# VH-VL binders against Jerky protein homolog-like (JRKL), part 38

Target 1, 218 residues: Jerky protein homolog-like (JRKL), of Homo sapiens (Human) (q9y4a0r168to385)
Amino acid sequence: LQPEQIYNADETGLFWKCLPSRISVIKGKCTVPGHKSIEERVTIMCCANATGLHKLKLCVVGKAKKPRSFKSTDTLNLPVSYFSQKGAWMDLSIFRQWFDKIFVPQVREYLRSKGLQEKAVLLLDNSPTHPNENVLRSDDGQIFAKYLPPNVASLIQPSDQGVIATMKRNYRAGLLQNNLEEGNDLKSFWKKLTLLDALYEIAMAWNLVKPVTISRAW
Short names: E, the ipSAE of ESMFold2; O, the ipSAE of OpenDDE; V2, 0.75 times the mean of E and O plus 0.25 times the DockQ between their complexes.

## First folded at step 15 (VH-VL; framework fv_patritumab)

Design j9 (from t08 with heavy chain H53R A106L; at its last look DockQ between E and O 0.05; V2 from the best seeds 0.00; counts 0 for: pae E 14.5 > 2, placed apart)
Fold by ESMFold2, look of step 15:
Structure j9 (fold): chain C 218 residues (1-218), chain A 120 residues (1-120), chain B 113 residues (1-113)
Amino acid sequence: as target 1 above (218 residues)
Amino acid sequence: QVQLQQWGAGLLKPSETLSLTCAVYGGSFSDYYWSWIRQPPGKGLEWIGEIYRSGETYYNPSLKSRVTISVETSKNQFSLKLSSVTAADTAVYYCARGDYEYFGSLFDYWGRGTLVTVSS
Amino acid sequence: DIEMTQSPDSLAVSLGERATINCRSSQSVLYSSDNKNYLAWYQQNPGQPPKLLIYWASTRESGVPDRFSGSGSGTDFTLTISSLQAEDVAVYYCQQYYDLPYTFGQGTKVEIK
């Protein structure tokens, strides 16, 4: 298999309605200085191949099935793949849906566009949120997942703290730039920010992660 | 069993501020939106606004300039303030739970209501 | 705002007979991506807060008798009580939850004839 046919995915939590601070991270909650505590969280899953040349749409798990900010947009035109779960956690059902309906088709199209055989592996660590690898395969068996032992996973986990941290920094920078350009004070900014705004910003933040950042994380 | 208990002053004079509080028992406070809805005597229902545990609020535009909804998550309580009341604000005021799983709210649990009368 | 209009304003129905209440929205409350109508029905007995009966236009809430049914799509909706009982004397409201602000119909009073 070529490096372009080897994929990895990993997850992170995001408090989309506020900028991270050291105190907020330590407490496990996100707060807005001089404002009420804000606990709105989503789960983000990043997926890319080993070269970093194919970054899939982010997978986002939120609480609401149809968030209010989505009313004027078609869900198929979102910059991310959105799923809902009561606690905004990734779970086995959502991971299977993403694999079957998003990962496999997008990987096939990418590989076809590059003249490569439509065969790929998704390397994962063991996690209670990841389904049994026997059910994570395409109908023809050519695109499948493989779980790595913990001692191997730590050596080859490319979408870990480095890639995710870069994406979150890009998200923070983008929010700050938008706030500055719009002239909002802190209170007005938080009231104005919707989930849809956050999804567009995090998608842009993911797009700004350079292929070399991803490939060096391997 | 989820229970909403509400209280506040029931008799006001014009220009005063209406203030009501609702306490939530027997269920999750954090996973739902919390609404105020009013019903003038002999008339229909009007949604006033809602709040999430984060403090995020949404208000009916017809009342937005006069309404404030607040939450105290440590006490599982939320409150309504409506400023500059007139006789038109005489109504039964209900607190209600909004189900969070839809991009709109269904009101599945209601308080008993508080009649607020605005007179001299 | 999405305006909700109910008809009739009141109706009288004999015990055991069918009661039909209509609700019309000024805009469609059908979300095309999930093909669901964001419309609910409430019952309000005298001196009581409203009680949720039906959501998604046709799904009964838990504990609601099967004589209550909802139908319709888009802008036109119907609540039907197939065999009126004495305890069904109440005011009935439709509600859209498609867009803010949430709005209710003006109510339909159901009485025994």
Scores: ipSAE 0.000, ipTM 0.453, lowest interface PAE 14.5, mean pLDDT 80
Fold by OpenDDE, look of step 15:
Structure j9 (fold): chain C 218 residues (1-218), chain A 120 residues (1-120), chain B 113 residues (1-113)
Amino acid sequence: as target 1 above (218 residues)
Amino acid sequence: QVQLQQWGAGLLKPSETLSLTCAVYGGSFSDYYWSWIRQPPGKGLEWIGEIYRSGETYYNPSLKSRVTISVETSKNQFSLKLSSVTAADTAVYYCARGDYEYFGSLFDYWGRGTLVTVSS
Amino acid sequence: DIEMTQSPDSLAVSLGERATINCRSSQSVLYSSDNKNYLAWYQQNPGQPPKLLIYWASTRESGVPDRFSGSGSGTDFTLTISSLQAEDVAVYYCQQYYDLPYTFGQGTKVEIK
């Protein structure tokens, strides 16, 4: 397999109503003075190939099936693939759906456009939220998932965290920029911020992650 | 436009349980933390605790063992229970809205207060 | 706990004159991540709940007259009334929302001389 045919996915939590911070998110949570965390959270899954040139749309898991901010927006038109789960966590069902309905088709299209065989492997760490390898396989068997041994997974995890960290920094920077451009007071800005707004911002943040940042993670 | 209405018994005997309820009108219940704050006569303000729509609670350590704050989201209400009251618990009790989700818990809207007197 | 100490406890000022209230925190309430001071000021009239005047140490709440201003950073803060009016007679409180538990100053009573 070529690097173009090798993919990796990793999940992270995002507290999307966090104040932009000059420091990194501690333990993946949005922290405020006193080490208190806010509740509004989504799970984000990033997926890209080893070259970094193919980045899939973010997979986002929220708590609500139809958030209020989605009233006038079809979920299919979102800049992310949105799913809902009671705890806003990735689970086996969501992952399988994502794999079958989003990952496989998008990867096929990309590889076809590159003149490569429509064969690919999705490398994953061992997580209870990931289905068995046997069920993560395309109908033709050419696209499938493989789990990395724990010792290997631990070696690549820091690099993955670097990609995620970059995305989150971009997200916060974007929010700050929006606030400055709007000229509104901070109170009004945060009160008006919706999940839909956050999803667009995080999608932009992901888009701004450079391929070299991803390729270095491998 | 946001209004907080509170009610409960204003006279208690020692060892009884204080019970107050606050109802929120004219605003979003889900976007804020909701606090109880008390003020003894002629004295300053003491934060008791706060609750979020999810049921997440935080209490003042000085009162944690006796305080229970609960929420009923379907009614946009939250309640305070303070057990084993003494004369030291005599105060005006306020419910208030905290903007923790956006700024931290500063309090921009308050109830009118409920005087609770503990007397034998 | 973060202790909040106000000074003075009471202040008598002539109408039209400047009133200055100080508030000190036992530790800094400046958050390095956003460079904001997690400090608020309240006004309380007799028989009424406190009213929010200032947040982020220096930002006026909507509807608050321009004569009210907040300043300071870190551990030392000041509320200033540039020209005292009759309706400004009240007790004023500072409050930190930097850390749990949230704490208030003991209050400063402002009266007309």
Scores: ipSAE 0.017, ipTM 0.552, lowest interface PAE 8.1, mean pLDDT 87
ESMFold2 (binder alone), look of step 15: mean pLDDT 92; pTM 0.950

## First folded at step 16 (VH-VL; framework fv_patritumab)

Design i1 (from j1 with heavy chain Y106H; at its last look DockQ between E and O 0.82; V2 from the best seeds 0.00; counts 0 for: pae E 3.2 > 2)
Fold by OpenDDE, look of step 16:
Structure i1 (fold): chain C 218 residues (1-218), chain A 120 residues (1-120), chain B 113 residues (1-113)
Amino acid sequence: as target 1 above (218 residues)
Amino acid sequence: QVQLQQWGAGLLKPSETLSLTCAVYGGSFSDYYWSWIRQPPGKGLEWIGEIYRSGETYYNPSLKSRVTISVETSKNQFSLKLSSVTAADTAVYYCARGDYQYFGSHFDYWGRGTLVTVSS
Amino acid sequence: DIEMTQSPDSLAVSLGERATINCRSSQSVLYSSDNKNYLAWYQQNPGQPPKLLIYWASTRESGVPDRFSGSGSGTDFTLTISSLQAEDVAVYYCQQYYDTPYTFGQGTKVEIK
């Protein structure tokens, strides 16, 4: 397999209303200046190939099936693949749906566009939210998932953390920039920030992650 | 068994500010939107606005300029302020619980209501 | 705003007979993405807050008797009481939650004939 045909996915939690505070993240709480801790969280899954040139749309798991901010937006037109779960966590069902309906089709399209064989492997860590690798296989068997041994996963994880960290930094920077452009006070900005806004911002943040950042993580 | 208890002043003069508070007991405060709804005597129901724990608010445009809904998550409470009241604001005011999962709210639990009378 | 109009304004029905209340919205409250009607029905007794009866146009709230049923889709909805009981004397409201502001019908008073 070529680097273009090797993919990795990793999940992370995001408190999408949190200010950049190391302390708040560690405590699992987000603080808005002058306000009590806010606990608005989503799970984000990042997926890209080893070259970093193919980044899939982020998979985002939120708590609400139809958030208020989605009233005028078709979920199909979101800059992310949105799923819902009661705890806003990734689960086996969501992952399988993502694999079958999003990962496989997008990877096929990409590889086809590159003139490569439509064969690929998705490398995953051993997480309880990931289905058995035997069920993560395309109909033709050419695209499939493989779990990394724990010892290998631990070596790759730091690199994945770097990519995710970069994305999160981009996200926070983007929000602050938006606040400055709007000219609103910071409190008002955070209160008014919607899930839809956050999704667009996080998608942009992901888009800003350079391929070299991803490739170096491998 | 979720219970909503509400309180506030029931008699106001014109131009004063209506202030009501609703406290939630016996259920999750974080999993729902919370609304204020009013009903003038002998008339129908008017939705005023709703708030989520994050402070996200939505108001009826007819009242938006005068209405402020706030939340105190640590106390499982949310409040209504309506400024510049007139006789037209005389009504029974209800707090109610709305759905979080969808972009609209039906109301499954209600407070007992607070009669607010505006008179000179 | 979505306007909700109920008919009739008042209804007198004999005990044990069927009561039918209609509700019309000025625009569809059917959401194409989930194929759900964002419509609820309430019962209100004097001096009491409204009580939720039906949501999603046809789903009964827990504890609501089987004689209450909701039907309809899009802009036209119906609340049916299959066999009117004495305790069913009340004012009934429909409510859309498809769009803000949430709006209620003007109410229908149900009485015993």
Scores: ipSAE 0.774, ipTM 0.899, lowest interface PAE 0.7, mean pLDDT 92
Fold by ESMFold2, look of step 16:
Structure i1 (fold): chain C 218 residues (1-218), chain A 120 residues (1-120), chain B 113 residues (1-113)
Amino acid sequence: as target 1 above (218 residues)
Amino acid sequence: QVQLQQWGAGLLKPSETLSLTCAVYGGSFSDYYWSWIRQPPGKGLEWIGEIYRSGETYYNPSLKSRVTISVETSKNQFSLKLSSVTAADTAVYYCARGDYQYFGSHFDYWGRGTLVTVSS
Amino acid sequence: DIEMTQSPDSLAVSLGERATINCRSSQSVLYSSDNKNYLAWYQQNPGQPPKLLIYWASTRESGVPDRFSGSGSGTDFTLTISSLQAEDVAVYYCQQYYDTPYTFGQGTKVEIK
């Protein structure tokens, strides 16, 4: 298989209401003087091919089935693929839905546009949130998932963490830029930030990850 | 079973600030929106606003300039402040629990109500 | 604001007879994205807070007697009490929760004839 046909996905938690702070990054919590921290977390899954030329729309798992901030937007035009789960965790059902309804069609369309065979592998670590391999394949069997041995998985996982770290850095930078342009103090900015705002910002942050950053991580 | 207990001053003069508190017992404070709703004597119901534990708020536009709803998550409490009251603000004020999962709230649990009278 | 209009303003019904209350919204309260009508019905006795009867237009709240039912979609909704009991004498309100501000109908007083 060519590098365009080899994909990887990995998951991370995002405390999307935590404003930029060196202490916040270390603790994983929002640390703003004089402000009570409230942890609002989502799970984000990044997926891209080995060249980094095909970055799939982020998959985001939140708690609410129909978040208030979404009511004025077209769900089909969200900048991410949104799913809900009681604890905002990825689970087997969500991963399978994403694979069947989002990953396979988008990968097939991309490969077709590049004149490549519509054959691809999604390389995954061994995680309880991932379904078994029997359910992670396309109808024709040409697009499928493969779980890596622990030795190989650890090598890919460190590379993916570099990509995730870059995306989160871009997210923090984008929040700072928005705060400066709005002229709001930090407390007011925190109060105004909605889930929808965060989804647009993290999607931008993902778009800013350069293909070279992804390809060098492999 | 969930209970909402509310308290605050019931007699005010014009221009004062109405202040009410609602405490939640017997259930989770997290994962719900908490509302204030008022009913003038012998009249219908008017939604004032709602708040989530994060501080996210939505207010009735007719009252937005005068209303503040806040939370004290450590005490499972939320409060209402309505500034510059007039006789038109005389009503029974209710706190209520609203749905978090969807675009809006119906109200399944209500406080017993607090009559607030604004006199001249 | 979405205006909610109830009819009739008052209704006198004999014990054991059927009571019907209508509610009309100025805009549809149906989201096509989840196919749900954001419409609720409440019962209020004098000196007490409202009690939730029906949500999603037709879903009965736990502990509400089977004689209460809701129907309708979009802009037109109906609360039906199939066999009026003495304890059903109250004021009934519809409420939309499609968009803020959430609004209530003006109320319908149900009395024994």
Scores: ipSAE 0.338, ipTM 0.726, lowest interface PAE 3.2, mean pLDDT 85
ESMFold2 (binder alone), look of step 16: mean pLDDT 93; pTM 0.955

Design i2 (from j1 with heavy chain Y106P, light chain A40Y; at its last look DockQ between E and O 0.03; V2 from the best seeds 0.00; counts 0 for: pae E 15.0 > 2, placed apart)
Fold by OpenDDE, look of step 16:
Structure i2 (fold): chain C 218 residues (1-218), chain A 120 residues (1-120), chain B 113 residues (1-113)
Amino acid sequence: as target 1 above (218 residues)
Amino acid sequence: QVQLQQWGAGLLKPSETLSLTCAVYGGSFSDYYWSWIRQPPGKGLEWIGEIYRSGETYYNPSLKSRVTISVETSKNQFSLKLSSVTAADTAVYYCARGDYQYFGSPFDYWGRGTLVTVSS
Amino acid sequence: DIEMTQSPDSLAVSLGERATINCRSSQSVLYSSDNKNYLYWYQQNPGQPPKLLIYWASTRESGVPDRFSGSGSGTDFTLTISSLQAEDVAVYYCQQYYDTPYTFGQGTKVEIK
């Protein structure tokens, strides 16, 4: 297999919304000392090949099947692949669905466009949220998942520190930029932020991750 | 106003496990990430790792195999464990607060530090 | 890892005179998404933890005297004390928050000549 045919996926939690009860600005620095916050969380799964040139749309797991902010938006038209789960966590069912309906088709299309055999491997860590590798295989058997041993996964997991960290920084930066452009105070900004807004920002954050950041993580 | 108080054993034998705890007072625990940094006597600073409000952890690769950082949100505390210590792990260990949510300040508040000496 | 290198290792300056500390990163710490340099300066006194002085390369932390200033972008940064005071005797560290693992310079000891 070539690097174009080797993929890795990893999950992370994101508190996409943090509504502070108190915001204090001291000498141009906003602080929130001693307050409680209302937090909204999603699980994000990042997936890309070893070159970093093929990044799949983010897989996002939220709590609500049809969030209010999605009233005029079909989940299929989102910049991410959205799933719902009661705890907003990845589970075996969601992962399998993602693998069969999103990963396999997109990888096939990409490899075809590159003139490569439609054969690929998805490297995963040994997480309880991942199905048995035997069920993670395309119909033709050419695209399949392999689990890394725990001792190896901890050393070579590409999406862990570099890629995911960069994405989260991009997300934060994007939100701050949006707030600046809108001219709102931070509290008002957070109050108005919807899940739909966050998904677009998260997608943008993912898009801004450079291929070299991904390739270096391997 | 924010204060970090840390405690733990300061004297260890080789191969033992270092264990430190940091408690946060006077501020929001969930809005920040929390780090451990160490400083050998007379030397510079080394970042050990951090924990986010989600419970996710990130470690310095140089220590990843031996380090575990955990959080107990109900107590506004987070802890450091470093296994299989050697003399090279002798240092002052600091807990610190970082802001990833708003402005990205890495270490704006620090604990007073805990000297941990590893000696036979 | 991003390597942080300070110069000089030690600096002796007369009271009231300018002190200049340089910091170089092995790669750029300018973040394109927000156009900010993720470079920070700390002051450390004996027996105390480091104290944040400058964030984003040039913004003073709250309570930091005006005589402290940070400048630079990309890979080269400078901390300046315009008029050295007795209480400024300390070790100063630069640090990058651009990528993990977060790394510090080796430190610069500032003393009174």
Scores: ipSAE 0.041, ipTM 0.572, lowest interface PAE 4.4, mean pLDDT 88
Fold by ESMFold2, look of step 16:
Structure i2 (fold): chain C 218 residues (1-218), chain A 120 residues (1-120), chain B 113 residues (1-113)
Amino acid sequence: as target 1 above (218 residues)
Amino acid sequence: QVQLQQWGAGLLKPSETLSLTCAVYGGSFSDYYWSWIRQPPGKGLEWIGEIYRSGETYYNPSLKSRVTISVETSKNQFSLKLSSVTAADTAVYYCARGDYQYFGSPFDYWGRGTLVTVSS
Amino acid sequence: DIEMTQSPDSLAVSLGERATINCRSSQSVLYSSDNKNYLYWYQQNPGQPPKLLIYWASTRESGVPDRFSGSGSGTDFTLTISSLQAEDVAVYYCQQYYDTPYTFGQGTKVEIK
């Protein structure tokens, strides 16, 4: 297997309606002006190969249901793979669905486009949100998952200075830039920010993560 | 609105290969799975298989040895080939739009159907 | 494969009366992560492709009259036409979109008695 054929996925929480201010940083809590508290959280899962040249669309798990309006605007391309879950947490059934319907097809498309054998491994930590590796296989068995011991998993995953931290910084920078361009005050900005806006911004943030940032995490 | 237009030969002899094409207009091609579904005269519906823009396919196991679905993304088209046909393959064949970005969307847009008759 | 069984195979109902069609899947089609039943109902008029009526077991598609309703969860589902109209004479199919191969019930023909 070549580095292009070796993948990793990892998850993080994001309070999408939170832009760090001087006050928020001091208190260690993201506070939206004019709101009582911040409960709007999503889980995002990043997935990329070891070279960083193939970054899959982010998988986002949120509480909100997919709006019917997406269906009535058939040309709209949602920039992430979105799943709904009551607590906005990744779980076994979402992970299996993502693997079968998103990971396998997108990895095959990439490897085919590069003239590589359509054989790949997804390396994961052993967490309760990840299904048994026996059920994480493509129909032909060529694309599959393997769990790593915790001490090995820490060495190969983007965990602190790496991919996730960079993506979150890009997200916050992009939100700030949008606020400056639109001329909104802080209260108006937060009141108008929708989940859909956040999904586009986090997708942009992921796209801005450079391959070298990803490959360095290995 | 989204429209699916399908075409192909409607009369076949036993052992020939069925070949149908479906073109998609008025909507996104890239983020959906695309399906073929058939209905023998006076019978129910049978899902044949689906394809994504990547070329990845999923087939009904009952037909897997004889079916090939392919995609031409530059033309927003996908096609069905079913080899070694018999009279049992006589049916109306439909193309349909399926899953959107893996949300499990229903078959909400269908082609008009193509009657394929396999003479005995 | 998830087997879909409809009952009855045919149903004759007087105009304005209630028609009830049942569908049973061989295993649950409730997906816990989004809390949706991947169970759909289609209407098929003669010479036409199937038309989506109900998605996620109970939600009407746009333009579907409110006399159509879906109910049930897990493995047992019902399509109800509260007041049958002449244009409702058709064949109705349930279908699971939970796992491949995607499968349909055998159909229920609804007629005016």
Scores: ipSAE 0.000, ipTM 0.434, lowest interface PAE 15.0, mean pLDDT 79
ESMFold2 (binder alone), look of step 16: mean pLDDT 92; pTM 0.942

